# VHH binders against NADH-ubiquinone oxidoreductase 40 kDa subunit, mitochondrial (nuo40), part 30

Target 1, 349 residues: NADH-ubiquinone oxidoreductase 40 kDa subunit, mitochondrial (nuo40), of Neurospora crassa (p25284)
Amino acid sequence: ISDVTITRTGKPIIRNQGGRSSLGGHTATVFGATGQLGRYIVNRLARQGCTVVIPFRDEYNKRHLKVTGDLGKVVMIEFDLRNTQSIEESVRHSDVVYNLIGRDYPTKNFSFEDVHIEGAERIAEAVAKYDVDRFIHVSSYNADPNSECEFFATKARGEQVVRSIFPETTIVRPAPMFGFEDRLLHKLASVKNILTSNGMQEKYNPVHVIDVGQALEQMLWDDNTASETFELYGPKTYTTAEISEMVDREIYKRRRHVNVPKKILKPIAGVLNKALWWPIMSADEIEREFHDQVIDPEAKTFKDLGIEPADIANFTYHYLQSYRSNAYYDLPPATEKERREDREYIHML
Key: E = the ipSAE of ESMFold2; O = the ipSAE of OpenDDE; V2 = 0.75 times the mean of E and O plus 0.25 times the DockQ between their complexes.

## First folded at step 19 (VHH)

Design s3 (from r3 with G54S S56D; framework vhh_vobarilizumab_d1; at its last look DockQ between E and O 0.38; V2 from the best seeds 0.00; counts 0 for: pae E 6.8 > 2)
Fold by ESMFold2, look of step 19:
Structure s3 (fold): chain B 349 residues (1-349), chain A 122 residues (1-122)
Amino acid sequence: as target 1 above (349 residues)
Amino acid sequence: EVQLVESGGGLVQPGGSLRLSCAASGFKFSSYAMAWYRQAPGKGRELVAGIYSSGDTSYADSVKGRFTISRDNAKNTLYLQMNSLRPEDTAVYYCARGYEDFLTGHSYFDYWGQGTLVTVSS
C-alpha cells in the first residue's frame, strides 16, 4: 500500500512504495523546461519519480528535451505565455511550479516586460488560483527595479509582482551560470574575436548550473525555503578577463579582444537586435557589462541549503575540450598541469 | 572544505585481495557520484569504478568481476574491494567526487584524494 504525504496546503500525495525518491507522488510544472537550467531540474525531478508537466511553445523546443530515468513521468502540454487558459491548464494539477522563463534579449514579438513581468504575473495568478503548494520563481542576480539595465529591472519588477500575488513564492537569483550549454564559457570559446565595451572588467561569481538545479530540487521538499529569497553564486569572484584567460589556456588558442566604446557599440547592437540577424549581442547586454554582481547580504545562499558550490576553474576541461585543435586535443586538463607545475616548484625550493 | 582521504593500500601477492576506503568530508556525500581512479607510473589517471548517488555502479572492463565499488552514506565512506589482484593493478588509487550530469549521463569529477599505493608483486 502507498504512503500518503500531506503538502503545506493540506493536499494528500500518494508516495510510491520502495521508490528511489522521497519525491514520488509529486506533480511539478516547469516553465522554461527546454532551457539550460530547465533541462537539469526536469531530469532531477523525473529521476526522483516526480510527474513533470512541461509546458512548451513549439515542436522545435520539445524535441530538444530528453529525460533520463526509469521512474519519472513527463507530460507535455502546449501553452502560450499570453494565453491565460493554457497556463492554467499547465498548473491545474500541480503541487509545485517552477518558473524559469526569461530572455537575454528582446524580440519583435516579446519584450523583456512581456516575459519577465506580464508572463510571470500570469503564471503567479494561475498558481494562486489553483492553490499550488510551492511556487519557485527564478529571477537573476542584480535584480533591481531602478537598474539602468532593462533585463535586471524587469527581473526585479517580476519578483515584486509574483510575490504580491503569491507571498510564499521562493525567489532564486542565480549568478551567471556555467555548464554544458552555457552562455559564458562557450560564448568566449566559440569566437575568434571577443567584442566588448568594458574591457572584460565586470566582476561576478559564476555558478555551476548543476548546483543551481540541485538547489531548486531541494527547495521543493524544504518548506523553510517558502517566502525566502536565495542568491546562488559560486565560491570565487572573477572578471570576464580572468575567465577568458582560463578559456584560452584550456583550448590552447588565444582569442583576440576588441574593445569598442559603449557609445559606439550599444547603438549598433540595438539596430542588429531589432533586425534579428545578430542574436549574440543586444544593447542591454552591452550595458550589463558595466555592472558588477551585487550580492544581497540579507538573502539566503547555498550555505543555507548545505550545498558547496563548484569553482568554474575546475570545470573548464570538461566543457571546453572540444574547442581544441587536433594537435592539442588529447593533452591533460590545463588546470591540472598548472597545479602540478606549481607544486613541483614549491616542493623543490 | 572538501576532503577525500584514501586508505587500505599496500603490498599484496598476485591473486590476493585488498579493500580500499575513502573517508569523505565537507560536502553532502549522498548527493554525489563517487569513483576510484588509478595511476600507474608514467600513465594518466584511469577510471576504475564509479558509483552514482542512486547506488548504480560502473566498472572499467579490466576490473569487471574482480573489483566491487560500494558506499556507506551513513559513514560518508567509499569502498573498493579488490579481489584476484594482478601485477598490472599496481598503481596509486585515488578517490574522486563527481557531479552527475543527468542530461548527458556523465559524471564530472572535480576533487581527488591524496592517493593510496597498491603494489601487486611476489
Scores: ipSAE 0.021, ipTM 0.533, lowest interface PAE 6.8, mean pLDDT 81
Fold by OpenDDE, look of step 19:
Structure s3 (fold): chain B 349 residues (1-349), chain A 122 residues (1-122)
Amino acid sequence: as target 1 above (349 residues)
Amino acid sequence: EVQLVESGGGLVQPGGSLRLSCAASGFKFSSYAMAWYRQAPGKGRELVAGIYSSGDTSYADSVKGRFTISRDNAKNTLYLQMNSLRPEDTAVYYCARGYEDFLTGHSYFDYWGQGTLVTVSS
């Protein structure tokens, strides 16, 4: 039994009734699918019976895409963010496009402007050209075209550009995300020495990557989210220091914290960023330490989607357990809280 | 605010049956995995049964074949049908909301109800 639904633009979508595929029928292109957030949305969509188009480039490791479930089809397409034709090929058959492309650091090959503005522009143009029904563009917290932080400024400019090209664009501004392979908890846990300039005093509302993924999925099924801007943030405000302390407690290690003045560390970071092929630290990251999260009160939130976001404090054990040294497995026994958290972790067949 | 309210607990004889309900509010119920836990006196809380948003279910070995977890998304309600009850099933039963991680196949539970007491005694 198939059910026919109509998209926002009046296009019919055939949905097969039964199981997880009951809401399927969409073809979704996910730019940035190999990233932390991308892999969740891809899997969620695939499990719903959607066809998921994954644009990939050589720099993106295909190995990170573990698609679980037999319900959806995953199509891999080679693309280049600078190649308009490759972008068009990626979106040509899609009725929804996600742009999750957004690096936290510049590379030798791509500047923030290249990725956040020019790349986004090309994607939006393709979306418009092929009359895609939905375009969901993931930006960032603190997006501000006048920001001193290049990351925030370029993200904001990207928002403006894509909205100008495709007014129906849904803009999503997630807070710093935590989860598997995040750049928050794992970044802190993976280092012995933490170099900062602001004494870890920056404040933000960490958001669970799974909640963000759920939000992105729901946006596909809710046409009222078109042309809307969402601020997706966690339920509690933390300083980096507080999070760092949580990490230390969880991994049973005390990391050394070194605070270096911005005037000194920022130039050093700038040089390192240019010299190293792997991301360690960038000048812009140092600058971002001096920016607390500012939430737009006019933006929609998780509440508008019926989502209650998770507190990072409830998930530190699950995400950081692997960082515990073997030496600490025997000393001391897991706390009652840890045991409880472990019991809350269920593998369902 | 997320709220989970359990009901249906009580005293039952061995071999008897009970049906527990959990009324959920404050979130989109259909989008979340749900589970039943129980805690016996002097013991830790243990998983009894779980259900995905898709309707797929999982059970502890101790209750497999006797208990059935189900959900009514229209009513925002989770159920646990308990048949062939045993004295060892005596516990406070808790409803929990969970996150589904499709990458790992795991669910994380973050909200719990106040619990409902089930006593199985002759």
Scores: ipSAE 0.019, ipTM 0.401, lowest interface PAE 5.9, mean pLDDT 83
ESMFold2 (binder alone), look of step 19: mean pLDDT 83; pTM 0.834

Design s4 (from d5 with I102F; framework vhh_gocatamig_d2; at its last look DockQ between E and O 0.43; V2 from the best seeds 0.00; counts 0 for: pae E 7.5 > 2)
Fold by OpenDDE, look of step 19:
Structure s4 (fold): chain B 349 residues (1-349), chain A 122 residues (1-122)
Amino acid sequence: as target 1 above (349 residues)
Amino acid sequence: EVQLVESGGGLVQPGGSLTLSCAASGFKVSSNYLAWYRQAPGKKRELVAGIYSGDSTVYMDSVKGRFTISRDNAKNSVYLQMNSLRAEDTAVYYCARGWEDFLTGHSYFDYWGQGTLVTVSS
């Protein structure tokens, strides 16, 4: 059974439903495909029979990316965020583009501005140049051009830039995301000592990465989401302290919490960020501890997409089970609830 | 709240047929990977069938040709039609929502139903 749909720009898309020969009808470029969110959306799109273009950097070649024999075709293209031509090559044949590129910390090679503003700008320009039907740009919660946090400020400026270039851009502002490779639960669980400046009092609505991915996919099929801004956040507000406590309970360890005044820790973090090649702490991250999540009541949400976001409390076992000490394997078998939440690994070759 | 509720399990004779249903809430089945798993007594849970958002399907080898996974978007439900049932098909069957990891090829599942017992016995 074939379904014919019309894109926002009036182009017909033929979607074949069912079987291995089903075609999703779309060619999608996913910038940031190797990230947690990117992995999910690529899989979702590919499974729908879409052609998925994955721009990748040389550093990712080492990761032996396995392309699952999905219904859709996966195309890998080498690109550089600073190379306009490579970006254009990535989007040239696509009718939908996702920009999931973002960094939580600056690197020696890339500043927040380079990635969130200039990089986004180049992508948007390419989208406009090749008359791509849909552009979905992932920003951040608390995006504010006037924010004291460079991360939030540059994300906001990126939004402005891409919207100015391509007014039909869908902007997505996810809350801090949790999942298998998040920087929330795993960041907390992986350390023995937690260094903070705000006593873990910052409040936010953590969101499940899977729910965000679902939202992104739905946006592709809903043209009404064009030019809209979505804030995607979880159902409950938590402090980092509350989440940390959940983590302690789940991993059967008590982590030491050390709170250092901002005036001291921020400069230290700044030096470390410059000295270390791996992200431990950045000055901007310290600053972000002092910013609660602000929800725009006018922004669209999961509700507008018919999605009920998951509560992080229901997923602590699922994502943190691996952090339990081997000593606890002798513990009573997991409760039925825990079993239900247990992660099942299926090798689908 | 995301919820999966299985139904349709029961006692059936060898060679018989049974249809399992999984009613989903809190998300659209049309936009998610859904799978049926089963766990027999003393055995590990195993994937029986999966249906992707694009309606592509995957089956365990032992059930190919006998079992069919499908979805009804209007009812927001997933089904497992089981034909030519065998004694070895006896298990608790679970419905699950999941996704695949692009890099590793692993499938993950975040929500499970409570399960429904299927007993194939003469």
Scores: ipSAE 0.019, ipTM 0.375, lowest interface PAE 6.1, mean pLDDT 83
Fold by ESMFold2, look of step 19:
Structure s4 (fold): chain B 349 residues (1-349), chain A 122 residues (1-122)
Amino acid sequence: as target 1 above (349 residues)
Amino acid sequence: EVQLVESGGGLVQPGGSLTLSCAASGFKVSSNYLAWYRQAPGKKRELVAGIYSGDSTVYMDSVKGRFTISRDNAKNSVYLQMNSLRAEDTAVYYCARGWEDFLTGHSYFDYWGQGTLVTVSS
């Protein structure tokens, strides 16, 4: 036996000896596994030999989680966020539960409250009922029960409910995430006209989704993370305008910026959200443009996990090359060109 | 500060062997995907070998059975053992930190070393 991990409840887990897995004895449930962040944590856990339970709601989402190669065991189980029994079946054999479920916009069937408060409550109750050793709940930056933004307010109320039910919960508040198929870099690169209400002036510390996934994996085995709140953000503060400039430079295209007063755009977004089968934007999303990221000085960060978060500026080529026209596709990264020019200048001096 | 420093490159005769080293700082190699890429003159960078945090490995077809990627957690280093070297293996070899999405096969790399030159010639 290479080692034995003793869970919070005193149950031994025997990890396999050998190089394939340091987590091979653990069983993890990941709610929200088909989302951007969920794919990364499922990938990490499966590669390390964990049994990963994936509650799913849609056959289409199962196709996005197709597993290849010699990976850990992945078990898919049907669930419904409003069905307590299905949630309980999803967690009853797990050593750790990750709740990544969140909604960027409300729909007719699911409000922010339905997902962020009531859904989180049901998951936390199931975790407590089965005395699961570790519960990790993903909230959001700017979580504040008094926020003018319903998204931030419901995320904060969800934190309170979850912690009242399961005090040992680890709360994670990621900054706006960038990465593969994100809603940050790709949102800016996919349009010819950037439509905003606050002139792209809002400030935040974009965080690499891979770094957040690494932190979530560490929280499984790092006992010091229990009961703690983590704010996970990147090393540098940017405005959306600065990120948009980096996108334009990287894709060799210039986007037109159209700024529409909030009093006009927010009602229009609200109507569009209700009228369209798939929303383009939401009223709450427009309101969020007027709120800078506020860092909680009492929260723990990447430094408390020994992780050095990546800077978005170093990844624009990696995520945005496909948006270039054929004439510019093979050119080097815009950031790499700038760095080469700096190095050449230094050598001359 | 995250750094990757390659070493061990040089001139070697066909059929010879060479060991490349990648010393990492600012993160643990045990918890990350690391890969070796190479770039021959006039060519784009191509994956040579990769090692996942669970010690699963990947190799390009032309190097399978000749090259071995390995990891030493105590030294926080990754190695590429290159045997039965051929002239076509001549390239600058790069160490990279990243992540491969096994669901899509897409690789994500956030840090690269400066490279070490391997020349295979008579």
Scores: ipSAE 0.013, ipTM 0.362, lowest interface PAE 7.5, mean pLDDT 80
ESMFold2 (binder alone), look of step 19: mean pLDDT 81; pTM 0.810

Design s5 (from r3 with S31R; framework vhh_vobarilizumab_d1; at its last look DockQ between E and O 0.34; V2 from the best seeds 0.00; counts 0 for: pae O 8.2 > 2)
Fold by ESMFold2, look of step 19:
Structure s5 (fold): chain B 349 residues (1-349), chain A 122 residues (1-122)
Amino acid sequence: as target 1 above (349 residues)
Amino acid sequence: EVQLVESGGGLVQPGGSLRLSCAASGFKFSRYAMAWYRQAPGKGRELVAGIYSGGSTSYADSVKGRFTISRDNAKNTLYLQMNSLRPEDTAVYYCARGYEDFLTGHSYFDYWGQGTLVTVSS
């Protein structure tokens, strides 16, 4: 049995009832689909039966996409963020557009402004041109046009631009995300020496990537999310130091902390970011260490979506198992119950 | 607050049947994987059966064909129908909630009930 849903543009969409095809009949475009969050939203939409259009730039990243759900409902299209026609072709037939594109660092060819402002502008203009029913734009926590951090400032200016072009835009500001292949837990676990400028004192509410993906999926069909701004963050505030201690405990290693004054490390990071094949840090990233997460009291949250966000402390075992040392094999075994929570992790496959 | 309350355990003769229930509250039940685990005396918890949010099921080899997991999303209730019970099925049975990771195929179980005792003996 199918239900009929009418979009804000008056288009009837017939949804298939039952099973994993509950969002069938929608066509969604996901810019930034190859990133951590993008892979989750693409898989959620495909599992629910959507036709998912994936604009991609790099064939390497295309090969890493894995899609659950109805095979053959994913359409890959090559695009360039500076090519308006390629953006228009990506959204032309879609009912909803997600913009997840963003960068933690500038490159030779793409500045923060090029991506977060001008790129977002072009996407919003295409969305408006084809009167797409829903536009969900992913910004960042601490988006503030007056921020000392160029990342946060350009994210905020991007919000202003997209909303001036398409007032119905849903703005999403996720906190730092943890989960499978994240840039939070794995970043801390992968190094022998933790190099910082602010002693790991910055505070934020880490959010589970699965919860953010669930929120983005809901925004496709929840009419109350149009025109709203959502800040999506986890239930508990942590310093980076507290998270690092959890990581040390989980991987059975103590890492050395090396704190370098900002005036020394920031210029070095800026030069390395422009010179190296692999950007490992940026000047703006060093500056961001000096900014705690600030919550906007006017923004909606997970509560407004009926989602209970997960605590990062409950997931460190699962995400960090591959980093564990076997040094304890020469000593009497100490069970994980003796050292931490009794919770047993079992995976359904 | 997330709550999982199991019920329906008891004493049953070998070959008999029981139906376990787990009442869930404090979260959007339909969005999560759910599972039954059991713990026999002197052993760790083992997975008995799981059910994804979309209705797909999985079973431990030891119970396949005898146990059926199901869910009623309207009532926020998880069920385990246990047929052809054997003495080795004697255990405390726990209800668990899991985050589904459809990218990896894993479910991460983060909340557990208090358990309900099932005893199979003559």
Scores: ipSAE 0.177, ipTM 0.601, lowest interface PAE 4.5, mean pLDDT 81
Fold by OpenDDE, look of step 19:
Structure s5 (fold): chain B 349 residues (1-349), chain A 122 residues (1-122)
Amino acid sequence: as target 1 above (349 residues)
Amino acid sequence: EVQLVESGGGLVQPGGSLRLSCAASGFKFSRYAMAWYRQAPGKGRELVAGIYSGGSTSYADSVKGRFTISRDNAKNTLYLQMNSLRPEDTAVYYCARGYEDFLTGHSYFDYWGQGTLVTVSS
């Protein structure tokens, strides 16, 4: 049994009724599919029977995108964020585009500006050019063009640019995300010695990556989310210190934290970021430690989507079991090799 | 706020039947996996049955063939039909909201009801 739905622009979409595939029929391009959030949304869309176009470069790890069940089609397309033609080819047949590209550190090849502004601009232009029905752009919490943090500033500027090109753009600002392969819980759990500058006193509402993924999926099916801005944050405010304590309790270990003054650590981080091919820390990351999450009261939230976000405290056991002694058998986190490959790919984007 | 309210528990004789209900509110019910757990006196909480958003179901071996989990998305209600009840089924039964991790295949549960007592005794 198939149902026909009309998109925002009047295009017919055929939906197959039955099970999890009832929401199929769309062709979705997901920029940033190799990231934590990207993998979830790709998998979710594919399982719903959507065709998912995945732009990738040389080191894309396809195993992370394995889907089971009534699967849509996954199409891999080689692209370069600096190559307009490759971007256009990626979106040409899509009726929805997700831009999840947004590294939280600069590389020798790509600055924040290159990725968050120029890259986003090119994607938005392609979306507009090919009259894509929906464009969902993932930004960041604390997006502010006047922020002292280059990450927040460039994310905000990216929002402005894409909205100017494609006014119907849905902007999503997720809080720091936690999940199976996050950079929040795993960073705290895996590193024996954590260097900080703010004593882990920064406050934010960590959000479950699965909730964010669900929100992104719902946005596809809700045209009322067009032109809207969403702040997606968890139900409770935490300091990094509080989360760290939760992590330590869960893994039955105490990780060492060394607080180094900002004046010292920031320059060091800057040098390391340039010297190392893998991300450890960046100057901007150190700066971000001094910024609490600020939520825009005018933005829509999970509530507007009918989603009740999960509390990180309820998930620490599930995500951190692997850090316990060998006595606990659980699905292992991504191997270091897999993580490296992901990082390398991110660096190439 | 997420709310889960169980009902339908009570005293039943061995071999009898009960139907539990869980009224859900505060979230888009149809988008979430749901599950029934139970906790017997002096024992840990255990999964009884689960139902995914797509309707697929799973059961503990101890209840397979006797219990049926179902959902009515229009009513935001989860059900557990319990047939051929045994004394060992005596427990507080809890409704839970769950997440499905598509990458790992794991299900996580984050919200629980207050529970409803089921007593199977002659």
Scores: ipSAE 0.013, ipTM 0.295, lowest interface PAE 8.2, mean pLDDT 82
ESMFold2 (binder alone), look of step 19: mean pLDDT 84; pTM 0.853

Design s6 (from r3 with F102Y; framework vhh_vobarilizumab_d1; at its last look DockQ between E and O 0.01; V2 from the best seeds 0.00; counts 0 for: pae E 10.3 > 2, grease 24.5 > 24.2, placed apart)
Fold by OpenDDE, look of step 19:
Structure s6 (fold): chain B 349 residues (1-349), chain A 122 residues (1-122)
Amino acid sequence: as target 1 above (349 residues)
Amino acid sequence: EVQLVESGGGLVQPGGSLRLSCAASGFKFSSYAMAWYRQAPGKGRELVAGIYSGGSTSYADSVKGRFTISRDNAKNTLYLQMNSLRPEDTAVYYCARGYEDYLTGHSYFDYWGQGTLVTVSS
């Protein structure tokens, strides 16, 4: 027995009755599937019985993609963000497209504009061209076309562009994300000496990557999220300093912080970005340290999706336990609370 | 199909010069970073020089001031001008296409040529 559901655009979706597959039936393209957030949404979609199209550029990218799709089909398609045809091929058979492509720093090969605006534009054009039912575009917190941070400015301009092309676009603005392989907890835990300019006083509501993934999944099943903008942020505001302290406490080490004035560090970072093949620090990242998170009060939130976001404080053990030195194995075992939280996390995966 | 074909290798005396070429096909050459690698006998492959799509260049310390990487986008060709060659420059030289992850910014090289042998010997 198959249930027929109708998409927002009136297209029939055939769902097979039986098990978790009954929730599937969609074909989803996920740009940025190999990233932290992409992995979660791909796994969720696949587990729900969806066909997931994963655009990839190189074999390296697909190798590190951990997909635990039990019921869904994963399709790998080679693509290039600069190649319109490859983008079209990726979305041609999909009824939902996720654009998770984004970068926190510019490179010599790709500027913020190239990725956040031009790349997004091409994806949106493809979505429109093939009349895809849903387009979910992941932007950023503090997206503002007038921002002094190029990252925030280009993300905002990307939003404008994709909305202009496909007005039904769902825009998602996540706060800084934490989880496995994040750039928040792991950066703080891995670096012995951290250079800052604002003394780590920037404030934001870190959000669990799993919660963001859940939100993205729910958006697929809720047509009312079309044309809406979501701010996805955690339940509590933290400074980077506070998070750093949490990290240090969890890993039983104290990381050193050296604060360098913005006037000095930003130019240095700029030169380094031009000189090195790999980015160590970007001028824009330094600038971002001076911007607290600003939430749009008109935007939808996790509450609108019925999701209760997790507090980063409850997950530090789970994500940082690997940073504990062997010397600390003689320490008392994890508390019952930590164990419980770990179990809960595993259950959510 | 992406293809990279190196040429210009050969035997040269110390202090001599060679110019390597890499003919690229099957992709938009101008949009990609390119690099030269070399592998000496018994040693690992090492980066010699790189050039970004925008034309910025980078060199290994061992070749800085002696080697020059350049590109001709109209001809889809990558070049390595090697001057003041030394015996330690003896290696198979490989042309490589650069890839950058759109999310992480991680850069690596995804396609390689077959290589061209450069021998510096008296």
Scores: ipSAE 0.254, ipTM 0.620, lowest interface PAE 1.9, mean pLDDT 85
Fold by ESMFold2, look of step 19:
Structure s6 (fold): chain B 349 residues (1-349), chain A 122 residues (1-122)
Amino acid sequence: as target 1 above (349 residues)
Amino acid sequence: EVQLVESGGGLVQPGGSLRLSCAASGFKFSSYAMAWYRQAPGKGRELVAGIYSGGSTSYADSVKGRFTISRDNAKNTLYLQMNSLRPEDTAVYYCARGYEDYLTGHSYFDYWGQGTLVTVSS
């Protein structure tokens, strides 16, 4: 049995009931679909029966998508972030648009401003031009137009621009994400030498990428999320040092930590980023090490969506077992031992 | 907070039946995979049966045809009907909640209950 729903803009959509069809009848555009988060939201929407439009820049990025379900539900469209017409063609027939495009470091061809402000502006203008029902823009934790970190500053300015063009935009600010093929757990596990400037002292609430994907999917059908700002973060605050210790315990290896003063490392990273076409670090990344996550107590959270976010400590075995040597591969999860010790101390309290 | 509370364990004769229940709270039960694990004395933990949010089920070969997993989303309760019980089924049975990772096809079980003891002996 189908259910008829009227969108904010008055369009009727037929939603099929039963199985995985509760979101059927929607057409969604996902910019940034090849990234870690994008792959999850695309697959969630496709499995729910949505038609998913995926703007892509080149054929190589298409190969990184793993989409299950009915292939007739996924439409690939070539686009260029600087080409307004290609963006318009990507959103023209959609009733929801997700903008996940972002970059952790500048490149020779794209600055932070080019991506986070001007690119977001063009997408928002296209969304407004075609009166798309919902626009969900993914920003970042610590978005602050006055930040010393260009990444955080441009994300904040992007929020402002998008909202000035499309006031009903839902803003989402995820904390550092962990999960399959992440840049947190796997980054720490994949190297022998961890090079930092702040002794790994920065604090944040790591968030499971699956939980963020669930939130983004829910925002599609929950009209109360329009115009709202969500900060999505995990339940517990960690330093990078604490996470690195958990990684070392789980993989039965010890990573060597090399800490270099910011005044030395930041200029070197800046030059290296501009000199190489595949950068390994940037000056902004070094500066971000000196900024703890700041949580806005007035922003909406996972609680407002009825989602209980996962603790990264419960997933180290699942994501890191493959980094163990054969001698230690079959040992039980290190987190089980740690949790038993914690239970004993709680019992004493 | 997420809580899983098992009940229904006890002593039963070989060939008998038991029904285990797991009361879940603190999360949207219908959105998660659920499973039963067991741990025999002095042995490791093993998966017994799983049920996905979409309703499909999976069973260990050792219990297939004898055990039935089910869920009641209205009551936030997971069940395990255990028939034709054998002495080797003696174990502590744990209810577990799983994250379904549709990208990799795995479920990651992040919360377990305290367990309920099932003893099968004459």
Scores: ipSAE 0.013, ipTM 0.445, lowest interface PAE 7.5, mean pLDDT 81
ESMFold2 (binder alone), look of step 19: mean pLDDT 84; pTM 0.843
ESMFold2, look of step 21: ipSAE 0.005; ipTM 0.314
ESMFold2 (binder alone), look of step 21: mean pLDDT 84; pTM 0.844
OpenDDE, look of step 21: ipSAE 0.026; ipTM 0.362

